# VHH binders against EKC/KEOPS complex subunit cgi121 (cgi121): the designs that were tried, part 28

Target 1, 174 residues: EKC/KEOPS complex subunit cgi121 (cgi121), of Schizosaccharomyces pombe (q9p7j3)
Amino acid sequence: MILPLFPETQVHVFVYENVSNCAAIHEQLISQNPIYDYAFLDAATILYKKQVYSAIIRALEDRRDEQMKTKTIHSEVILSLSPKTEISSAFRQFSMTKKSKNIVVVKIDSKLTEEEEFERLDKLVEGNRVEFSDEELQKLIDFKVLKKNYKLDPSTLENPLASILSSIALRGYS

## First folded at step 18 (VHH)

Design qo30 (from m140 with A33H T52A H105Y Y112H)
Fold by OpenDDE, fold request of step 19:
Structure qo30 (fold): chain B 174 residues (1-174), chain A 123 residues (1-123)
Amino acid sequence: as target 1 above (174 residues)
Amino acid sequence: QVQLVESGGGLVQAGGSLRLSCAASGFTFSDHHMAWFRRAPGKEREFVAAIAYTGSYTFYTDSVKGRFTISRDHAKNTVSLQMNSLRPEDTAVYYCAATYAWDYYNERAYEHWGQGTRVTVSA
């Protein structure tokens, strides 16, 4: 996938459900294994495609402007999902954990086709790939976690997408 | 209340050894990566070493590799830095830090910090 604002950057997003080896994947992440150069997100925290895209775009903008707060573009995506500026908190809130069941995987700067990237990633993830869509994401979301992460209340829950996107876009501008 | 309390600093001759310790409380120690940073006089704070929350992986800045060893004790909620073959350039205030993120070399990634312990290495 090519984002209009970043035509030279290829991005792929994959969704897996019923992943059995999240603990093993997490071990590779904390070891900083370069083979696992992806943003591994807990699907329980993701409600919309636009939420993911917004985070990706923000991360890419930060990189473009040489304002990244994290070491890697994928870590920056994780940070960009958060309404908070604290990196540690962002990871706690949105990154895959060893206890995760469903995940969203983001690849930035891919040199492969979507199918080729999938074949590569499929060797690392033991789960079922599902469509990256709002419909599928809505099946995996934990609303309690979502509400907590974005401090959603009855008023903001009237338009959750707008609230989430605003939180992402306006991080640090409160 | 979150607390990181460093100890073990002091004056030591070049070639000597020190063991720094950091006692953690007020947060879930077992799921946090721990690190040591240092700030030398007139310099910016720099990364020294980190250890993953499992204790299975350690990371070091190049200048301390082979001389420093980071370790953690889950039972005591402590992280330690064994410093051998100390050099005058190791003189600094050493800080203990904690993070949930596996962005180990990035000081911005760490959410909890100690007040530091001073290490002075004389020539």
Scores: ipSAE 0.927, ipTM 0.956, lowest interface PAE 0.4, mean pLDDT 96
Fold by ESMFold2, fold request of step 19:
Structure qo30 (fold): chain B 174 residues (1-174), chain A 123 residues (1-123)
Amino acid sequence: as target 1 above (174 residues)
Amino acid sequence: QVQLVESGGGLVQAGGSLRLSCAASGFTFSDHHMAWFRRAPGKEREFVAAIAYTGSYTFYTDSVKGRFTISRDHAKNTVSLQMNSLRPEDTAVYYCAATYAWDYYNERAYEHWGQGTRVTVSA
């Protein structure tokens, strides 16, 4: 998809459930294999499509403004999900791990159609693709993890979207 | 308390060798990537070498490739930098650093830092 503010930047988002090879994917990420140049996120940390789009937009704005803190746009998406500015903790909190079961995968600056990008990604991920939708994401979320990552209290857990988006947008203020 | 303690620095003649060591404590060493950075007099701190938490992948800045070797010992929670064929431009304070993120070359990615050990290479 094309985001209105970034009309020349093609973005694709995929969701996989029951992924059996996260350990192998993780190995490829730490080795810096360019075939795996995506943001691999743990779906247990993602409740809303808008959460992912907001992080993508924040990363693209920082790139446009030469304010990126990480070395790639995909690592910047990982950082942009975090309410804090610390890169190491953002990776720990939001990235796919060896033990992840469900993942959200983001590709920015794709030169491929969604179908073509899926074809490539599907060779790397051993799992079942599901729709990128709030309905599917809410089946995969871990609310204990979400609460911890965004420091949500019981009252904000009723409708956490605004609190989460505020954390992403206002990172650095406290 | 998190600690990274470097040792092994000193004065060495050009062409010589030194081995730096970094002892880690107070955090989960086994899930952290480790790196060495250096700051030469009057310069900004720069990346030297990194090693993935598994020990299987290493990364080097171009100017040290072939001369420096980074390694880690999971049993002792240590990271080492073997520096051979030293040159005067290698003179710097060398810092050990740790991160969970695989953004190895990026100083901003590192959450734990040592105090540094001085290396002086004379002509």
Scores: ipSAE 0.782, ipTM 0.906, lowest interface PAE 0.9, mean pLDDT 92
Fold by OpenDDE, fold request of step 19:
Order: sequence, then C-alpha cells, then structure tokens
Structure qo30 (fold): chain B 174 residues (1-174), chain A 123 residues (1-123)
Amino acid sequence: as target 1 above (174 residues)
Amino acid sequence: QVQLVESGGGLVQAGGSLRLSCAASGFTFSDHHMAWFRRAPGKEREFVAAIAYTGSYTFYTDSVKGRFTISRDHAKNTVSLQMNSLRPEDTAVYYCAATYAWDYYNERAYEHWGQGTRVTVSA
C-alpha cells in the first residue's frame, strides 16, 4: 500500500498466526541477516491496524526529518510502537521473540507487489497468513501485555485506540 | 541494582595485548546482547564490538577486526574483549554495555552502561 503522506514509500503488512519457526526467525534477526529486512512484531502486542500504521508513519516522519533513533527504518517502526524512548525497551515490548506464536510483519520501501512480497516472506515464515484487520488482530492480542506496554488504566481503556495513538504520536513529549 | 563493572585496562605498548572484562549484575544477562564501546580523547564514543545473547554471533568495527575478540561467559555473567596488536589509536576509555535490541552498532540502543576502563597504548 501507499501512504498518502509518503507517496513514494510502499508499505506491506502481513499477519501470521501459529508460526512454528519463530525461534529460527529470531535467530536470523539477531544474526543481522539482511534477508530478514522486516519489522517482526509480536502480534500479542498489536491491537489495531491504526496502531501499526501510526508507528510506520512515525518512523517515516523520523526518517524524513533525519531524526531516526535506530539504524534501520524497520527497527524505527519497533521503536515507534513504544511510548518510551528507550530502544531496548521498545524491542522488549514489541518485537517478536523466540517464544512468539503470532507475528505482524512490516515491510517498508518495498519494490514488490504485495503478492510478490508475500511470496518472499512465505519462504521465511512457517505459519498461516491471516488478514491484516482489527478483527484478526483482536484474536491475537494479549491484553495484559497491551495494558502494560501502554500503561492503560480504566479511563484509557474506554478508548484504547486513542490512548495508543497518542502514546505513539507523543513519544518523547510526555 | 544494575551494574556493569569493567576491568583490565591499563598502559600497554604498541603491539601489546590487553584483556578487558565486564561483570554484569542486576539484570537478566542471558537475554541481553553485550557490547564494548570506546571513547578516545576528543572524540565521540564509538562502537567496538558486540556479541549476541546466545554468544553465537559477534560484530566488530572494521578497525579492530582480526585484532579484537569479544566473548561472553554465561555462567559468570561476564563479557570480555581480548585486544591484540594494540595501536596508539586504540587509546580510549572502554565501556561495557547491554541491550535487548539487535541494533548492535547503535549506542542509543544500549540501556545499561559501565563506568569504563582506560586503555592507553603508547607508541
């Protein structure tokens, strides 16, 4: 897809459930294998499409403004999901781990169609692709983790999306 | 309390060797990637080496490749930097650092830092 504010940047987002090789994927990530040039997120931490899009947009804005805090745009997406400024914490909170079961995969600056990108990713991920939708994400979310990551309380839980988006947008300004 | 305590620094002649050690405590060492950074006089801190939490992968800045070796001991919660063929330009305060992120070369990625140990290489 093309983001309106970034028409020159093609973005693809994929959701996988019941991934059997998360440990292997994670191993490739920590090895810095360039074939795994994606943002691999733990789906347990993602509740909304707009959460992902907001993080992507934030990362792209940071890149545009030459204010990236991380080395890669994909790691910046991970950071951008976090209300905290600490990169290590963001990875701990939102990146996939060896123990992950479901993942959200983000590709930025793709030169491929969504289907072509999927074909590449399908070689790396052993799991079932599901629709990137709020409905599917809601099936995979761990609310305990979500509440912890964004410090959601009874008042903010009435509108979690607004709180999450605010946290992402205002990271570093709280 | 999180602590990273470096040791092993000192004065050495060019061509000599030193072994730095960093003792970690107060956090889950086995889950963190460890790294060494250094700050030379009048220069910014720079990445030297990193080792993944598994110990299976190591990363080095180009200037130290083939001369420095990073290793870790999970049983002792230590990370070491074997420095061989030292050069005057290796003179710096060396810092041990820890991170959960695989953004190894980025000092901003590291959440825990030691106080540093001074290495001086004379010509």
Scores: ipSAE 0.927, ipTM 0.956, lowest interface PAE 0.4, mean pLDDT 96
Fold by ESMFold2, look of step 18:
Structure qo30 (fold): chain B 174 residues (1-174), chain A 123 residues (1-123)
Amino acid sequence: as target 1 above (174 residues)
Amino acid sequence: QVQLVESGGGLVQAGGSLRLSCAASGFTFSDHHMAWFRRAPGKEREFVAAIAYTGSYTFYTDSVKGRFTISRDHAKNTVSLQMNSLRPEDTAVYYCAATYAWDYYNERAYEHWGQGTRVTVSA
């Protein structure tokens, strides 16, 4: 996929359900294995495609402007999902964990087609790929987690899109 | 109350050894990666070493590789830095830090910090 503001940057997003090897993937992430250079997100925290795209765009804007807070573009996506600027908390809230079951995986700066990237990723993730769509994401979300991560009140939880996108866009501003 | 308390600093001659210790309390030590940073006079704080929450992976800045060893003790909630073959350039205040994020080299990733312990290496 090509984002209009970043026409030279190829991005792929994949969703996997029923992933059986999140603990093994997590081990590779903490070991800094470059084969696993993706953003691995817990799908329980993601309700909308626009939530992910907004985080990707913010990470790319920060890279363009030399304002990244983390060391990789993929870790910057994880931070960019958070309404707060604290990196440790963003990882705790949004990254996949050893206990995750469903994940969203982001690759930025891919030199591969979507199909080629999927073939590589499919060797790493033991789970079933589903469509990256609001319909599929809504099946995987945990609304209690979403409410906590974005501090949503009951009235906004029924249609929280604008509140979530504002949190991502305005993070770090007083 | 979150606490990281460093100890073991002091004065040592070049070529000598020193062992720093950091006692952690008030947060879940077992799911946090731990690191040492240092600040030399007139310089910014810089990364020295980190150890993943499992204890299985360690990371070092180039200037200390082969001389310093980071370790952690889950029973005591401590992290240690064994510093061998010390040089005057290692003179600094050493800080213990903790993070959940595996962005080890990045001081911005660390959510908990100690007050530091001074290490002075005399020629």
Scores: ipSAE 0.759, ipTM 0.896, lowest interface PAE 1.0, mean pLDDT 92
Fold by OpenDDE, look of step 18:
Structure qo30 (fold): chain B 174 residues (1-174), chain A 123 residues (1-123)
Amino acid sequence: as target 1 above (174 residues)
Amino acid sequence: QVQLVESGGGLVQAGGSLRLSCAASGFTFSDHHMAWFRRAPGKEREFVAAIAYTGSYTFYTDSVKGRFTISRDHAKNTVSLQMNSLRPEDTAVYYCAATYAWDYYNERAYEHWGQGTRVTVSA
């Protein structure tokens, strides 16, 4: 897909449930295998499509403005999901772990169609692809983790989208 | 309380060797990547080496490849840097650092830092 604010950048987002090889994927990530040049997110931390898109946009803006805090655009996406400025914390909060079961995978600067990218990614991820939708994400979310990551309280928990987006947008401005 | 305590620094002649050690406490060592950075006089801190939390993968800046070896001991919660064939340009304060992120070369990625140990290599 193409984001309106970044028409020259193709972005793909995939959701996988019941992934059996997250540990293996994680090993590839820590090894810095270029084949795994994606943002692998723990789906337990993602509630909305707009949350993901907001992080992507933030990362792209940082890149555009030459203000990236991380080495790669994908790492920047992970950072951008966090209300915290600390990279290590952001990874702890949002990145896929070896114990993850459900994941959201983001590809920035793809040269492939969504289908082609899926075929490529399908070779790396052993799980079931589900639709990238709020409905599907809602099935995978861990609200305890969500509450912790964004410091949600009872007043914001009923509709946390605004709080989440604000946290992403205002990261570093508090 | 998080602590990273470096040791092993000192004065050595060019061509000599030193082994730095960093003792970690106060955080889950086993899930953190560890690294060594250094700051030479008048220069910015720079990446030297990193080792993944599993110990299976290591990363080095080009100038130390083949001369330095990073290792870790999970039982002792320590990370070490074996420095061989030392050169005057290796003179610096060496810092131990820890991160959960696999952004190894990025100083900003590291959330815990030691106070550093001075290494001086004479010509």
Scores: ipSAE 0.919, ipTM 0.951, lowest interface PAE 0.5, mean pLDDT 96
Fold by ESMFold2, fold request of step 19:
Structure qo30 (fold): chain B 174 residues (1-174), chain A 123 residues (1-123)
Amino acid sequence: as target 1 above (174 residues)
Amino acid sequence: QVQLVESGGGLVQAGGSLRLSCAASGFTFSDHHMAWFRRAPGKEREFVAAIAYTGSYTFYTDSVKGRFTISRDHAKNTVSLQMNSLRPEDTAVYYCAATYAWDYYNERAYEHWGQGTRVTVSA
């Protein structure tokens, strides 16, 4: 997929359920294995496609503007999901952990088609690919986690999307 | 209350060795990556070494590779930096730091910091 404001940047997003090897993937991430250069997100923290796209756009804007706080574009996506600017807490709140069961995986700057990138990723992830859609994401979300991560109050719980997107867009401004 | 307390600094002659230690309390040491940073007089703070929370992976800035060794002791909640073949250029205040994020070289990724211990290496 190509985002209108970033026409030279190919992005792919994949969703896996029932992942059995998150601990092994996590080990590869902490060892800095370049084969695993993706953003691995815990699907329990993602309710909407727009949530992920907004984080990707924010990360790409920060890269364009030379304002990235993290060392890779994929780690910048993890930070960009957070309403706060603190990198350690963003990783704790949104990244896949060794205990995760469902994940969202983002690849930015891909030179491959979606299917070619999937073929690479499928060798790394032991789980079942599902559609990247609001319907599938809503089956995997943990609403208690979502409420905590974005500090959602009762006035926003009926339709939290606007509050979540505002948190992503306004990070660092208030 | 989170605390990182460095010790082991001092004055040594070039070619000598020091072992720095950092005692951690008030946070979950077992899920945090640990690092040492240093600030030489008149310079910005720079990355020295990091060790993953498992203890299995270590990372070093080029100027200390082969001379410095980072290690951690899970039972004592400590991280150490063995500094061998010290040079006057290693003179700095050394800081212990902790993060959950595997963005090891990035000072901005570290959420907990010690007050530092002074190391002076004489010619």
Scores: ipSAE 0.785, ipTM 0.906, lowest interface PAE 0.9, mean pLDDT 92

Design qo4 (from qn2 with A33H T106N Y112H)
Fold by OpenDDE, fold request of step 19:
Structure qo4 (fold): chain B 174 residues (1-174), chain A 123 residues (1-123)
Amino acid sequence: as target 1 above (174 residues)
Amino acid sequence: QVQLVESGGGLVQAGGSLRLSCAASGFTFSDHHMAWFRRAPGKEREFVAAIAYTGKYTFYTDSVKGRFTISRDHAKNTVSLQMNSLRPEDTAVYYCAATYAWDYYNERAYEHWGQGTRVTVSA
């Protein structure tokens, strides 16, 4: 897809459930294998499409403004999901682990169609692709993790989306 | 309390060798990537080497490739930097650092830092 704010940047987002090879994927990530040039997120930490898009937009804005804190745009997406400024913490909070079961995969600067990108990614991920929707994400979320990551309390839980988006948008300003 | 304690620094002649060691405590060493950075006089801190938490993958800045070797001991919670064929330009304070992120070359990615150990290489 194309984001209105960044018409020259093609973005694809995929959701996989019941991934059997997360340990292998993680191994490739820590080895810095370039063919794994994606943001691999733990789906347990993602509740809304807008959460992902907000992180992507923030990362793209940081890149545009030459204010990236991480080496890659995909790492910046991971950082952008976090209300914290610490990169290590953001990875701990939102990136997939070797123990992950469900993942959200983000590709930025894709030169391929969504279908072509899927075909490429499908060779790397051994799991079931599901729709990138709030409905599907809601099935995969761990609310304990979500509450912890964004420090949600009874008041903010009345409108979790607003709280999450505010956390993403105002990272470093709270 | 998180603690990284470097040791092994000192004065050495060009062409000599040193082995730096960093003892880690207060965090889960086994799931953190470890790295060495250095700050030469009048220069910014720069990446030297990193080792993944598994110990299977290592990364080096170009200027130290073939001369420096990073390793880790999970049993002792230590990371080491074997420095051979030392050069005057290797003179710096060497810092041990830890991160959960695989953004190895990025100083900002590291959440824990040691106080550093001074390495001086004389001509």
Scores: ipSAE 0.927, ipTM 0.956, lowest interface PAE 0.4, mean pLDDT 96
Fold by ESMFold2, fold request of step 19:
Structure qo4 (fold): chain B 174 residues (1-174), chain A 123 residues (1-123)
Amino acid sequence: as target 1 above (174 residues)
Amino acid sequence: QVQLVESGGGLVQAGGSLRLSCAASGFTFSDHHMAWFRRAPGKEREFVAAIAYTGKYTFYTDSVKGRFTISRDHAKNTVSLQMNSLRPEDTAVYYCAATYAWDYYNERAYEHWGQGTRVTVSA
């Protein structure tokens, strides 16, 4: 996929459920293996497609403007999901962990079609691919985690999308 | 409260060795990556070395590769920096730091910091 504002940047997003090898993937991430250069997110923290797209757009805008705080565009996506500016906290809150069961995987700057990127990723992830859709994400979300990560109270939980997108958009300005 | 306490600094002749130690408390040491940074007189603080929370992967700035070795002791909750073949340009305050994020070279990624230990290398 090509975002209109970033016409030469291909982005792919995949969702996997029932992943059995998150511990092995985590090992590859901490060793800095370049084959695993994706943003691996815990699906328990993601309710909407727009949540992920907003974080991607924020990361790309910060890269364009030479304002990135992290060393890769994929780590910047992880930071961009957070309402806070603290990198360590953002990784703790949103990244796939050794215990994760469902994941959202983002590839930015892909030189491959979606099908080709999927073929590569599918060799790395032992799980079942599902559609990247609000319907599938709703099945995988943990609402307790979502409430905690975005400080949602009962009134904001009635319309959580607006609150979440505001948190992503306003990070660093208040 | 979270504490990182460095020790082992001092005065040493060029070509000599020192071993720095950092004692960690108040957070889950076993899930944090650890690093050493240093600030030389009149310079910005810079990355020296990092070690992943498992102890299996280490990372170094170019100027210290082959001379410095980072290690961690999970039983003692400590991180060490063995510094060999010391040079006057290694003179700095050395800081221990901790992060959950695997953005090892990035000072901004570290959430816990010690107060530092001074190392002076004389010609």
Scores: ipSAE 0.799, ipTM 0.910, lowest interface PAE 0.8, mean pLDDT 92
Fold by ESMFold2, fold request of step 19:
Structure qo4 (fold): chain B 174 residues (1-174), chain A 123 residues (1-123)
Amino acid sequence: as target 1 above (174 residues)
Amino acid sequence: QVQLVESGGGLVQAGGSLRLSCAASGFTFSDHHMAWFRRAPGKEREFVAAIAYTGKYTFYTDSVKGRFTISRDHAKNTVSLQMNSLRPEDTAVYYCAATYAWDYYNERAYEHWGQGTRVTVSA
């Protein structure tokens, strides 16, 4: 897909459930293997499509404005999901871990169609692709994790979207 | 209380060797990547070397490749930097740092820092 404000930037988002090789993927990430140049997110932390798109847009705006805090656009997406500015904490809270079971995978600056990118990614991830939709994300979320990451109270957990998006948009202004 | 305590700095002649050590406490050493940064007189602090939490992957700035070796010891909760073939331009305060993020070269990614140990390399 192409975001209107970033017409030269192709973005793909994939969701996998029941991933059996997160430990192997994590090893490739910490080794800096360029084949794994994606943002690998723990789906337990993602409730909405808009949550992911807001983080992507924030990362792209920061790149455009020469305000990136991390060294790659994909690491910037991980930071951009966080309500806080600390890179180490954002990775701990939102990135895929060795123990993750379901993941959201973001590719920015893709030169491939969605299906071509999927064919490459599917060689790396041992799991079942599902639709990137609010319906599928709701099946994979851990609300205890979501509450902790965004400091939501019980009443906000009924419809937390506005609180989450505000956290992403207002980071660094509070 | 989180602590990173560097040791092993000092004065050494060009061509000589030093081994820096960093003792870590107060956080889970086994899930943190570790790094050394340095600040030369009149310059910004810069990345020197990093080692992934597993110990399997190491990363170096170009000017130290082949001369410096980073290692970690999980039993002692220490990270070491073996510095060989030292040059006057290696003169700096060396800092140990820790992060969960695999953004190794990025000073901003590191959440825990030592106070530094001074290394002076004389001609």
Scores: ipSAE 0.793, ipTM 0.911, lowest interface PAE 0.9, mean pLDDT 92
Fold by ESMFold2, look of step 18:
Structure qo4 (fold): chain B 174 residues (1-174), chain A 123 residues (1-123)
Amino acid sequence: as target 1 above (174 residues)
Amino acid sequence: QVQLVESGGGLVQAGGSLRLSCAASGFTFSDHHMAWFRRAPGKEREFVAAIAYTGKYTFYTDSVKGRFTISRDHAKNTVSLQMNSLRPEDTAVYYCAATYAWDYYNERAYEHWGQGTRVTVSA
């Protein structure tokens, strides 16, 4: 897809459940293998499509404005999910780990169609692709993790979208 | 209480060698990537070398490739920097740092820092 304010930037988002090789993917990430140049997120931390799109938009805005804190756009997406500015914590909270079961995968600056990107990604991820939708994400979320990551109180846990999006948008402005 | 304590700095003539060591405590060393940064007089701090938490992958700034070797010892919770063929431009305070993030070259990614050890390379 192409976001209206970023017409030269193609973005794809994929969701996989029951992934059996997260440890192998993690090793490729820490080795800086360019084939794995995606943002690999733990789906247990993602409840909404808009959560992911807001992080992508924030990362792209920071790149446009020369305000990126991380060295790659994909690592900037990971940071942008966090309400805090600390990079190490954002990776710990939102990135896929060796023990993750379900993942959300983001590709920014793709030169491929969605189907072509999927064909490449499917060779790397051993799991079942599901739709990137609020319905599917809600099956994969861990609400205890969500509450912790965004410090949600009990009344906002029923519909936390606005609180989460505000945390993403306002990080660093205090 | 997190601590990173560097040692091994000193004065050496150009062409010589030094080995820096960093002892880590107060955090889970085994899940952290480790790095060395340096700050030359009047300059900003810059990346030197990093090693992934597994010890299997290492990364270097171009000016030190082939001369410096980073290593880690999981049993002792230490990271080391072997510095060979030293040049006057290597003169700096060297800092040990730790992060969970694999954004190795980025000092902003590092959550734990040592106080530094001074290295002076004379012509």
Scores: ipSAE 0.754, ipTM 0.897, lowest interface PAE 1.0, mean pLDDT 92
Fold by OpenDDE, fold request of step 19:
Structure qo4 (fold): chain B 174 residues (1-174), chain A 123 residues (1-123)
Amino acid sequence: as target 1 above (174 residues)
Amino acid sequence: QVQLVESGGGLVQAGGSLRLSCAASGFTFSDHHMAWFRRAPGKEREFVAAIAYTGKYTFYTDSVKGRFTISRDHAKNTVSLQMNSLRPEDTAVYYCAATYAWDYYNERAYEHWGQGTRVTVSA
């Protein structure tokens, strides 16, 4: 997948449900295993495709502008999902945990086709791939977590997408 | 209230050893990665060592590899830094820090900080 704003950067996004080995994946992440160079997100915190795209774009913009706050582009994606500037908080709120069951996996700067990347990732993730769509994401979301992460109230819940995107875009400007 | 309290600093001769300790309270210690940073006179704060929340993985800056060892005690909620073969260039205020993120070398990733303990290594 190519983003219009970043035509030279290939991005792939995968969604897995009923993942049985999140604890094992998490162990590899904290060990800094380079084979796991992805952004592993908890699907319980993701409601829209545009939410993920917005975070990816924000991360890519930060990299372009040499303003990354984290070491890697994938950790920057995790940070970019958060309305807060604190990296630790962003990881706590949005990254996959050892207890996660459903995940969204993002690969930036891929040199492989989507299918090739999937074959590679499928060796690491023990779960069922589903379509990256709003319909599938909405089946996996935890609204309590979402509301907490973005401080959504009855007013902002009238248009949650707008609220989420504004939070991502305006991080650090409030 | 979150607290990180460092101890064990002091004056030591070159080639000597010190053991720093950091006592953590007010947050879930067991799910946080812990690290030591240091700030030498006239220099910026730099990464020294980190240990994953499981205690299974450790990370070091190159200049301290083979001399320093980071460890943690889950029962006591403490993280320690054993410093051997100390050099004058190790003179600094040493800070204990905590983070949920596995971005270990990044100072910005850490959300909790101690006040620091001074280590002075004489020639």
Scores: ipSAE 0.927, ipTM 0.956, lowest interface PAE 0.4, mean pLDDT 96
Fold by OpenDDE, look of step 18:
Structure qo4 (fold): chain B 174 residues (1-174), chain A 123 residues (1-123)
Amino acid sequence: as target 1 above (174 residues)
Amino acid sequence: QVQLVESGGGLVQAGGSLRLSCAASGFTFSDHHMAWFRRAPGKEREFVAAIAYTGKYTFYTDSVKGRFTISRDHAKNTVSLQMNSLRPEDTAVYYCAATYAWDYYNERAYEHWGQGTRVTVSA
């Protein structure tokens, strides 16, 4: 897909549930295998499509403005999901771990169609692809983790989208 | 309390060797990637080497490849840097650092830092 604010940048987002090889994927990530040039997110931390898109946009803005804090755009996406400025914390909060079961995978600067990218990614991920939708994400979310990551309280928990988006947008502006 | 305590620095002649050690405590060592950075006089801190939390993967800046070896001991919660064939340009304060992120070369990625140990290589 193309984001309106970044028409020259093709972005793909995929959701996988019941992934059996997250440990293997994680191993490739820590080895910095270029074949795994994606942002692998723990789906337990993602509640909304807009949360993901907001992080992507933030990362792209950082890149555009030459203000990236991480080495790669995909790592920047992970950072951008976090209300914290610490990269290590962001990875702890949002990145896929070897224990993850459900994941959201983001590809930025794709040269492939969504279907082609899926075919490529499907060779790396052993799980079931589900629709990238709020409905599907809601099935995978861990609200305890969400509450912790964004410091949600009872007043914001009923509709946490605004709080999440604000946290992403205002990261570093406290 | 998080602590990273470096040791092993000192004065050595060019061509000599040193082994730096960093003792980690106060955090889950087994979940963190470890690295060595260094700051030479008048220069910015730079990446030297990193080792993944599994110990299976190591990364080096080009100038130390083949001369330095990073390793870790999970039982002792230590990370080490074996420095061989030392050169005057290796003179620096060497810092131990820890991160959960696999952005190894990025100083900003590291959340825990030691106080550093000075390495001086004379010509």
Scores: ipSAE 0.919, ipTM 0.951, lowest interface PAE 0.5, mean pLDDT 96

